VH-VL binders against q9umr5. Designs and how they scored, part 385

Target 1, 268 residues: q9umr5
Amino acid sequence: SYKPVIVVHGLFDSSYSFRHLLEYINETHPGTVVTVLDLFDGRESLRPLWEQVQGFREAVVPIMAKAPQGVHLICYSQGGLVCRALLSVMDDHNVDSFISLSSPQMGQYGDTDYLKWLFPTSMRSNLYRICYSPWGQEFSICNYWHDPHHDDLYLNASSFLALINGERDHPNATVWRKNFLRVGHLVLIGGPDDGVITPWQSSFFGFYDANETVLEMEEQLVYLRDSFGLKTLLARGAIVRCPMAGISHTAWHSNRTLYETCIEPWLS
Key: E = the ipSAE of ESMFold2; O = the ipSAE of OpenDDE; V2 = 0.75 times the mean of E and O plus 0.25 times the DockQ between their complexes.

## First folded at step 18 (VH-VL)

Design yf1 (framework fv_nofazinlimab; at its last look DockQ between E and O 0.66; V2 from the best seeds 0.79)
Fold by ESMFold2, look of step 19:
Structure yf1 (fold): chain C 268 residues (1-268), chain A 123 residues (1-123), chain B 112 residues (1-112)
Amino acid sequence: as target 1 above (268 residues)
Amino acid sequence: QVQLVQSGAEVKKPGSSVKVSCKASGGTFSDYAISWVRQAPGQGLEYLGEIIPIWGTANYNEKFKGRVTITADKSTSTAYMELSSLRSEDTAVYYCARTKYDILEGFSDFDYWGQGTMVTVSS
Amino acid sequence: DVVMTQSPLSLPVTLGQPASISCRSSQSLVWSHGNTFLNWFQQRPGQSPRRLIYKVSNRDSGVPDRFSGSGSGTDFTLKISRVEAEDVGVYYCMQGTHEPLTFGQGTKLEIK
């Protein structure tokens, strides 16, 4: 039988948004138990990501306990950061495939139309003043804001992303790396026409340098230092990169070709 | 000047549905969430749910989930609330109101309200 | 659901006298470590609601300075220092910290 699938949403999602994904799974892997976690909905999706990680952890424990052979995670947008943190903090997770669906894994440096309704009228170059303050860190979008021109502030003020990337020393760094490395496959999905994730290569652990030139995963210091296990995982052949053009941010979970190409093979 | 203008009063039979519109003007429609609140005669206020037009995803008060559908049409700057399987206790004035989400101010809830739409459910 | 309890439910006041309305929530309205999304609305007879106060104590534009809000955690108060005839109506507190958003029962302010 197929492993259960757990779906973790992004900002302001509903279970209805995943109806096509659920249909695709049912058609190709009949009998698969799929759970879309109904937590931190609506404005609650703006709560600090560590609060969300704690709540999602409590929800996934019983599902994992009932499936000792393992589970799969499909994690969309902001949800991909929640899931990566889950893989780090859970000593006892049994995740086989972690499918990261257009998630800002190396952070966000863009205030596209999709996100401007949350930001003040400041330009993106000034958002660090809010996001790297205690007030800004009370909102999830700021927990992964990554201004390439203010690395010192990012490294000191980020309460979430700098920690799960191992970019700041903390007592749990070794155990988090060990836990992350227990995943079977890391499936990275994203594309140039997303329109929200900035740079879109953040979904593949790429990000801007100080000149806003995109450095790919293997050029990142967190990869080179293997700070949370990316280099080790790639060396095992466990990282899958599945880019696809022509898909907007809200359509990743409703495109059949994307599902068949990038998701279906990993739902054993 | 921000305005929320709602559709006119409706008289409906039990078991039918009603769709109320809320047209926004004097601002950027996609910068705000639109919420729906109702008030039965002589009663207090009750939140139904909201929509974020740029995302197209609604979030509902669980009390009404399954009977309420909230949608938005960005091209006309109009939000809609549809309530199905109407009962006599659904007789109420239905208001739309807006919320600004902002990482600086947090949530500025219901700073502007529509004029209300009376929905009467009777045989 | 967070229960919002107002008292009194009916508040007769002589013109020019002060009025005070209490609102209590069944759980803290603090967002995480900062903001408290407690709001006050006024509904005059035959009109839609109007926001008076947001985030506990911030007065909206055009709201007279005789209106003030205070409180923290679970206990909040709206005060009117000198009631005027135009203040007749029903006053609601509302919390925006937790889904779903919830209102108090309302306090009907009447002139004696």
Scores: ipSAE 0.756, ipTM 0.869, lowest interface PAE 1.1, mean pLDDT 91
Fold by OpenDDE, look of step 19:
Formats: structure tokens, sequence, C-alpha cells
Structure yf1 (fold): chain C 268 residues (1-268), chain A 123 residues (1-123), chain B 112 residues (1-112)
């Protein structure tokens, strides 16, 4: 038998977006119990990420309890950050594979059509004025805004990403790291043609330095300091990187080739 | 001048499906979401769901239990609402409406409406 | 779902007199960031709904200043200072804070 799969959606998303993924799982792993959580759908996905983490936690706890052998998480886009936080705050999760599907794991600093859609009168270079205010931090998109030119503001004002990354000191950092390290495998999926996640390497914990040069995961302070366990996970062979070109952001959960190559191998 | 123009009236048998279109003009289609709202004769307004063309995401009122499918064609600036397994209770005028999402200004729900499409379900 | 309750459901008014419609939500419509997404719509006989007020108290373009919206939290009010013949129709409040979006039952305004 296959372990249950829990799916967490992204920004402005719902369970409907995963109809193809469900089909693929059913065809290749018949009998798999797949639960796509319909929480914080649509505009509700703009609520603070910690609020979302609490809601999703309440939903996954009973599922995990019924699956003592473990479960798999497939978390798409913004959902990937929700899941990472979820795994950090839960001391009793039983997640085997955590599949991060095109998620801005190291944050977002994009000036894409999607950003302009949400901030019609703002530019990427000025968004820090909004996002790093108490008011801005009430929006999920600002909870993982990572401005490389205003690192001081990020570190001090980010109420979510800086904390789950262990970039800002907090009393739960050690425990969260311990909890996150309970994961069996961290599967990172993304690609250069995503068009939304910026930089796209954020899906692999890469990100801009102060000169907007993209550095890899192994060059990041969070890795070097092992602040939330990336270095430890890599050392024990628990991190899988699956880059794929030719896939737009809204197609990651519906692409058959991507599923077979990057997702299916970790559903057991 | 912003306009939402819907397709014509429909008469359907129970158990069949209906697909209503909503063509937007006078603005940038991808800057907005298109929602669908229905109104049974002599009754109030009921929200069905929305499509966000730029994201390709659709969100639905769970009351319809998957009977509603909302899609969009950016090339024609047209949104569609399909309702399956029609029942007599689905007889209503169906409206499309526009929504603007703006973090700073807030959500501007239903600032423009279509003219409505009457859907009659009868044996 | 958030239940929107309007009062009254029927509102006969003499021309030139003021009118007031109440709308109550089953839970707070205030986001954590402070915005409140409460809208008022007017539907004249045989026409599509038209938005009059957004975010509690903001009038849409072309809406006469005799219309005003107020309220906070769970209690909201639409007021018409001087009712005119063209104001005949059904008025709906709608919340856009919680999914799914929900409307009040509607208030039918008629001239006595």
Amino acid sequence: as target 1 above (268 residues)
Amino acid sequence: QVQLVQSGAEVKKPGSSVKVSCKASGGTFSDYAISWVRQAPGQGLEYLGEIIPIWGTANYNEKFKGRVTITADKSTSTAYMELSSLRSEDTAVYYCARTKYDILEGFSDFDYWGQGTMVTVSS
Amino acid sequence: DVVMTQSPLSLPVTLGQPASISCRSSQSLVWSHGNTFLNWFQQRPGQSPRRLIYKVSNRDSGVPDRFSGSGSGTDFTLKISRVEAEDVGVYYCMQGTHEPLTFGQGTKLEIK
C-alpha cells in the first residue's frame, strides 16, 4: 500500500488546480489516499502565513494520526512555505517526503506580471516600504518578501520567512530545526522558465546577494550556519533537487512529465 | 468604457449542462478576476465562484459540489461558466462581474456587471 | 459561510424622505490589516446589480451623494438622505472578506 498524500495549494489557489495531479497519482499509484486541503482558498490565501500554518496544522494532524507509517506532502508555490513552517512547528509529524513544488523557499523578490497584478502602483524596488511594515506583514505575499537591498529591514520586520529560516534569533529556533529534521526527504522542484518565482533558484534555496547575483543553497548563510537543518539534510542525502525547464508556474501541478520525473519517485 | 457582455438565454433539460460566456472590453482582461453570481426568479444573489485569468486559477462556492466549472480565454477576453447536472432549482439569471485585486487599495468586488443570462431548466 | 442579515426586507418610503438599511454579518468583516470589505449594490427592476458603496463607505463614480455607507465590524448601514423615484429597487449588502462571498437577502425599496 502507498502512504497517504496531502496536498497544499498556493496563492489564490484551491483544490481544483490539482485535478490532474490527482489523476496522475491514481493512475500510477492506485489506492493512494490523496487529500487536497481546501483551506485558505482564493483571496483567503492572502492571510498571514502563520494563520494559515495553524489552520493547515489542524487539518493534517488527524490525517497523520491515521497513517502511522507516514505521509507525503506535496506543497505548491506559497504552500511550500506553509508546509516548511508546518514541519518546523510540529514536533510529532510523520512526513516521509516533503515535495516542494516550485516554492519560493528562500523568498520572493520578483517584479513579474503577478506582482504588478497585486501591486499595480508599486515596483519591486519600493515594495520594502510596504512589506516590511506591520501592516504589510498582514499579507502572505509580504511574509516571504526578501529584499536583498534592505537586509536589515528583512531581518527585523519579516514575521515569517526570517523566523522559519532561523535568520533572526528566536526562542524556538532549536526546536523548529529539530522538528524539521524529522522529514525523510526534501524534494525541491522548480525551473528557469517558471516566470513567477524570482529568482527561480529560490525554489532550491538559492537567492540574490546584495548585488543581485544569485547564490546557490550551499552559499547561503542559513545553510552555512545550518540554522534550520539544510546542511544536515544534505549531509545525510535527504535533499533531492529536481530542476526542469519549459514549465510555467501554473503548470507544475499539471505536467505529466514533471510528475513522472520529479514527484512519482517519492510517492511510496 | 468597461463592458461585460454575456451570451444569450438558454433553455435546458434536467441533467444537461449549460455554458455561459462573458466577454470583457474596455480594460485589460488579465488585470481582473471574473466572478459569477446567479439570481433565481424573485430571489437574492448567490455567489458561484471566480476565475483569475492571469493565474489560471478558479475558485468555487463549495455549495455546488463540483458542478460548476469556470474558465477563461485571455486571447478573446472571455470568461465561461459551465453548470452541469442541471436541476429545476438552477433556473436563474446568471451574471458575470469584475473584481480588482489590489493589496494597497483592497479588493474591489463587482465594480462592473454583465447584463445577465437567463437559464431555464424545465422538462 | 458568513451570513449577511439585512433589515428591513421591505422598505416603503415617501418621496423626499430618508431611508436606512441595516446589514449585519455573522462574523467580523475586518481583515487583520484593517480593511473591511463590505459592499452595497442597487438593483433596479429588470436591470443588473450596480455597486453603490465599497469598503463600507466609499461611493462609486456616478453615485449621488445622497447615498452613504457606514459601520464597522459586524454592523453596517446604507442611508439615503432624500429618496427619489429612481431609487426604487432592491438593495444588497455583500461581504468580500471571507470565502465564499455572500450577500444579504435584499431590501426592496418602494415609493409609498
Scores: ipSAE 0.917, ipTM 0.951, lowest interface PAE 0.5, mean pLDDT 96
ESMFold2, look of step 18: ipSAE 0.747; ipTM 0.865
ESMFold2 (binder alone), look of step 18: mean pLDDT 88; pTM 0.910
OpenDDE, look of step 18: ipSAE 0.915; ipTM 0.951
ESMFold2 (binder alone), look of step 19: mean pLDDT 88; pTM 0.912

Design yf2 (framework fv_nofazinlimab; at its last look DockQ between E and O 0.77; V2 from the best seeds 0.78)
Fold by ESMFold2, look of step 18:
Structure yf2 (fold): chain C 268 residues (1-268), chain A 123 residues (1-123), chain B 112 residues (1-112)
Amino acid sequence: as target 1 above (268 residues)
Amino acid sequence: QVQLVQSGAEVKKPGSSVKVSCKASGGTFSDYGISWVRQAPGQGLEYLGEIIPIFGTANYNEKFKGRVTITADKSTSTAYMELSSLRSEDTAVYYCARTKYDILEGFSDFDYWGQGTMVTVSS
Amino acid sequence: DVVMTQSPLSLPVTLGQPASISCRSSQSLVWSHGNTFLNWFQQRPGQSPRRLIYKVSNRDSGVPDRFSGSGSGTDFTLKISRVEAEDVGVYYCMQGTHEPLTFGQGTKLEIK
């Protein structure tokens, strides 16, 4: 009947956050096997993203093996970056729909109060100095910190985002692109009232230029060079964009209209 | 200097629920996490979960089978722990404690504790 | 869950003599860059716990220098160089590296 659904949570989060999403799936697609991966909970969500990718990979292998017709991924916030890396590193994944739920796909940049609990107040204006150091790259949020004013530091120091975006040459880039392109659909969800993802267009592969003007996905070098397959996916009609206003960062998985409009159609 | 002041002792029947408050003063409430730890009479310490108030979501020890709910009210600088479906083994002193997160220094767990709230579950 | 095992569970000590408490974890407590989130707490009779040591060996403010922590990986020790009457109570180790956070069973320190 319905393909299994695997859910990957975000920063300082756990499986309980998705209880409403699970209810919606049960109501509209009864009998769907939904697994919310309860890995890297709470403070462990700050571990390096490559460590998280390895752990989530180990968890999804048996689920995918039991479902030869395929699975769907719903990946929230930071979890969307974990899932995109999974699609690149897994030679034999069988993901049909990759649903990216307000994820910072092109990175995060800007001054946001939501980071006060983690970054020293006096150091927030210097986040690039922390994040683009070996110390900073040991923390997940720095793995996707993308400072448009220090592009050379980003390109040289990013241990995760610059690699999975194909912005820095590495020996696995061709294989990762091939693997990523095996996905059936890429569903991009986000909106202007999120309040955490900055710029919010990062959820749609948009991002700042050097003047902090947001360039759309189709204006990004990674798209134009087709570094990891975005241009190819768009040409196949495999990219779905589903923006929605009026939803704060913690409410994406508990809004029924958002579910019915942007998620439900892709869970067949 | 942070102070954590908890609500008073409670006596509850099995199957009911209890909600313990933890009022924080001193410092900025949004800059740290509030955790809950319990201690049955004559026993050791057991972690229940934590909230970071700026996110509004909480992380739980799964041993409590979804019986624990942790919330925060930023406007009053107060965290709450609610334990439902109470059993006699839930009789304990419940503490709130602070965790400070800092990307430069790492994690500083439970540097300040509340005075504790005795919860007694009896028929 | 990471199991934290303390030894001994009961520790009678003569005033002025040293005391040593062992704590062993079922998994490494190393996070990154040498950070190891192993903590020691003291609970005097009738009181809330008080943190003594954080990150293996760092003494909290107001904790006497007769308390010291050491260890690495999975094996840790709290030492009291000269036990005083005020040191009576239960001592807990706790790990903060893995979810859920877990405590040792406690070591009851008593004066002989």
Scores: ipSAE 0.701, ipTM 0.843, lowest interface PAE 1.4, mean pLDDT 91
Fold by OpenDDE, look of step 18:
Structure yf2 (fold): chain C 268 residues (1-268), chain A 123 residues (1-123), chain B 112 residues (1-112)
Amino acid sequence: as target 1 above (268 residues)
Amino acid sequence: QVQLVQSGAEVKKPGSSVKVSCKASGGTFSDYGISWVRQAPGQGLEYLGEIIPIFGTANYNEKFKGRVTITADKSTSTAYMELSSLRSEDTAVYYCARTKYDILEGFSDFDYWGQGTMVTVSS
Amino acid sequence: DVVMTQSPLSLPVTLGQPASISCRSSQSLVWSHGNTFLNWFQQRPGQSPRRLIYKVSNRDSGVPDRFSGSGSGTDFTLKISRVEAEDVGVYYCMQGTHEPLTFGQGTKLEIK
């Protein structure tokens, strides 16, 4: 039998977005128990990510307990960060494949229409004033705002991304790394035509340097220091990178070709 | 200046579907969300769900999941609400309403409403 | 779901007299960042609802100052200092803090 699949949605999202994915999984892996978690849907997705992590943890624990052979996670957009944090804080998770579906794994620093909707009176260059305040960190989107021009503020004020990345020292860094390394495979999915994740390489743990030059995962300090286990995972062949062009952000979960190429192989 | 104009009244048989439209004008469609609220005769207001065009996401009241589909056409600044498997209990005036969001200001829910669309479900 | 409970459900008022409507939520409507998304709507007979108050105490444009909203946490109040004939209708509170959005039962304001 196939391992259960748990799906976590993104910002302002819900289980409805994954109706096509469910169809694809049912067709190709009949009998698979797929659970799309309807937690923090819609506007609730703006709540602090650690609050979301706690809620999702409570939901996945009983699912994992009923699946001793393991489960697969498919986590979309903001959900990918939630899932990575889940795997970091859970010392007993049994996740075989963690599929990060167009997630800003290294954070977000975009000036997109998406951002303009949330910040109609601000530009990306000014968001650090908001996001790196205690007030700003009460919003999920600020929890993974990564301003390359204000690294000091990011490192000191980011209450989520900097911590799960191990970029700021904290007492749980070693344990979180150990927990995260329990994952069987980390499947990273994204692409240049996403239009929302900025830079799109963030889905592959790439990100801007101080000059807004995009560096690859292997050039990131979190990798070089193996602060949360990326280097170790890569060394043991546990990281799969699946870039795909021609897919917009809102289409990653509904594209059949993407599913067959990047998702299906890991739903064993 | 902002207006939401809905489609006309509908009379439907049980088991059928209805699709109501809501055309927005006087603002930038993609800057807002469109929600749907219904009101049965002599009853209160009930939230159905929303569409956020720029996100391409629709969110629904769980009570109606599986029967309600909310979509948007950015090119025409029109939102749609389709309700399937209609029942007599679905007889109501259906409203669309606009929601604005700003991180700094928060949610501004339903500052503008459509004129309502009466949907009657009868045998 | 968050249950919104209004009181009273029927409110007969003499012209020129004040009116007060209570709205209680089953859980706190305060976000961690401090905002509280509680709205008041007025629905006159045969019309669409109209928002009067947003975020507990902010009046929409064109809303007379005789309308005021107050409250915090789970307890909210809409007050009309001097009821006028045009105020006849049903008033609803609504919370926008939790999904799904929910309304109170409505309070029918009538002139005695």
Scores: ipSAE 0.878, ipTM 0.930, lowest interface PAE 0.6, mean pLDDT 96
ESMFold2 (binder alone), look of step 18: mean pLDDT 88; pTM 0.914

Design yf3 (framework fv_nofazinlimab; at its last look DockQ between E and O 0.72; V2 from the best seeds 0.00; counts 0 for: unsure alone 74.2 < 75)
Fold by ESMFold2, look of step 18:
Structure yf3 (fold): chain C 268 residues (1-268), chain A 123 residues (1-123), chain B 112 residues (1-112)
Amino acid sequence: as target 1 above (268 residues)
Amino acid sequence: QVQLVQSGAEVKKPGSSVKVSCKASGGTFSDYAISWVRQAPGQGLEYLGEIIPIFGTANYNEKFKGRVTITADKSTSTAYMELSSLRSEDTAVYYCARTKYDILEGFSDFDYWGQGTMVTVSS
Amino acid sequence: DVVMTQSPLSLPVTLGQPASISCRSSQSLVWSHGNTWLNWFQQRPGQSPRRLIYKVSNRDSGVPDRFSGSGSGTDFTLKISRVEAEDVGVYYCMQGTHEPLTFGQGTKLEIK
């Protein structure tokens, strides 16, 4: 029988957003227990990501306890960062497939619709002044803002992303790496027509250098230093990259071809 | 000049549905969430939920779960609230209001309100 | 759900005298480190509500400076330094920190 699936939503989402994904799983893998976590909905998705990690941790413990053979995670957009932190802080998680569905894993640096909506009087070149302040770090979007032109400020001010990426020294680095490496597969999904995640290669652990040239995952310092286990995981053959063009940010969980190609094979 | 203009009063029978519209002007529709609040005669204000046009998502007060549907049409700058399985207790003035989710300034809830739409549920 | 409790529910005031309305929440309205999404609305007879105060103490544009807001955590106050005839109506506090958004039950201000 199929392992249970836990779904973690993104910014300004709710469980209803995943109704089509639930239908696809039920049709292709009948009897799968799927739980879409109904936490930090709406405006509460802007709460600090560590607060969200704590709440989601409390919710997944009983689900994992009832499934000793393991579970799968499908984590969308901002939710993929919550899930990656979860895998690091949980000593006893039993996640087989971590499916990262168009998530800004290396951060965000882009003029997007939600940038304009959340920061209507600012351009991306100026957001470091807001996000790299104690005030800005009270909001989730600033927890993964990654300005390639202000690296020292990012490394000093980021309360979340710089820590889970191992870009800033911290006493839990060894334990977090060990915990993350217990995942069976890391499935990375995204594409060039997403329109929100910027650069879109952030979903594959790629990101800008200081010239805004995208460096792939294997060129990133966090990979080269194996800061949280990406190099080790790739060497095991446990990283799956599944890019797909032609899908906008809000359509990843409602595209059947995407599901069948990139998600279904990993829901054992 | 911000303006939220709602559809006219409705008289409905129990068990039916009502759909109230809220047309926005004087700003960019996608910059705001549109929320719905009701007020029964002589009573206080009650939040129903919101639609976030830029994300295409709605969030609902659990109290109304399964009976309320909130939608938006970006091309007409109009939000809609539909309440189904109407009861006499649903007799109220229904308001739309807007919220701005500005990180720098903070959340600006209900800075402007529509004129209200009376919905009367009676046999 | 966060319960918002106002007192008094009825507030008769003499013209030119101060008025004070209390609002208490069942949970802290502090977002995380400092931001508090507590709002005050005025509803004059026969009209839609109008926002007066946002973020505890920030006066909206066009709101007279005789209105002020204060408070922290769970306890908040709206003050009117000198009540005028146009101030008649019902006043609501509302919290925006927790889903769902919730209002106090209202305080009816009337002239003696």
Scores: ipSAE 0.745, ipTM 0.866, lowest interface PAE 1.3, mean pLDDT 92
Fold by OpenDDE, look of step 18:
Structure yf3 (fold): chain C 268 residues (1-268), chain A 123 residues (1-123), chain B 112 residues (1-112)
Amino acid sequence: as target 1 above (268 residues)
Amino acid sequence: QVQLVQSGAEVKKPGSSVKVSCKASGGTFSDYAISWVRQAPGQGLEYLGEIIPIFGTANYNEKFKGRVTITADKSTSTAYMELSSLRSEDTAVYYCARTKYDILEGFSDFDYWGQGTMVTVSS
Amino acid sequence: DVVMTQSPLSLPVTLGQPASISCRSSQSLVWSHGNTWLNWFQQRPGQSPRRLIYKVSNRDSGVPDRFSGSGSGTDFTLKISRVEAEDVGVYYCMQGTHEPLTFGQGTKLEIK
């Protein structure tokens, strides 16, 4: 039988967005138990990510317990960060494939329509004043705001991304790394035509330097220092990168070709 | 200046579907979310769900999941609510309402409402 | 779901007298950042609902200052300092802190 699949949605999202994915999984892997977690839907997706991590943890624990052979995670957009954190804090997870579906794994720093929608009176150039305040960190979007021009503020004020990345020292860094390394495969999915994740390479742990030049995963300090296990995962062949062009952010979970190419192979 | 104009009254048979429209004017459609709220005769207000056109995401009250579909057409600044498998209990006035999400200023829930669409489900 | 409980459900008031409506939520409506998404709506007979108050105590444009909202956590109040004939209708509280959004039962304000 196929391993259960757990799906985690993104910002201002819900299980409804994954109706096509469910259809695809049912067609290609009949009998698969797929659970799309309807937690922190809609506006509640703006809650602090650690709060979300706790809620999702409570939901996945019983699912994992009933699946001793392991489960697969499909985590979309903001959900990908939630899942990565989840795998970091759980010392007993049994995740075989962690599929990060167009997630800002290295953070977000874009002046996109999404950002303008959430911050009508602010731009990316001054958002650091808001996001790196204690008040700002009470919003999920600020929890993974990664301003390359204000690295000190990011490192000191980011209450989520900087911690799960091991970029700021904390007492759980070693344990979180150990826990995260329990994953069988890390499948990274994203693409240049996403339009929301900025830079789009963030889905592959690439990100801006101080000059807004995009560096790849292997050039990132988190990789070089193996702060949360990326270098180790890559070395053992556990990282799969699946870039795809021509897919907008809201289409990653509904594109059949994407599913067959980047998701289906890892649902065995 | 802001207006939400809904489609006309509907009479439907049990088991059928109804689709109500809500056209927004006087503002930028994509800057807002459109929610649907219904009110049975002589009863209170009940939240159905929400569409965020710019995100292309819809969120639903679990009570109606599987039967309600909310969509939006940005080109016409129109939101739609489709309710399937209609029952007599679905007889109500259906309202669309506007919400603005602003992290700094807060959520402006339902600052403007449509005029309502009466949907009658009867044999 | 968060249950919103209004009291009273029926509110007969003499013209010129004050009115008060209570709304209680089954759990706290305070967000971690401190905001509270509690709104009050007025629905006059035969009309669509109209928002009067947002974020507990802020009046919408055009809402007379005789309307005021207050409260915190789980207990909220809408007050009308001096009821006028045009105030006849049903009033609803609504929480926007938790999904799904939920309304109170409504309070029917009538003139004695």
Scores: ipSAE 0.907, ipTM 0.948, lowest interface PAE 0.6, mean pLDDT 96
ESMFold2 (binder alone), look of step 18: mean pLDDT 88; pTM 0.909

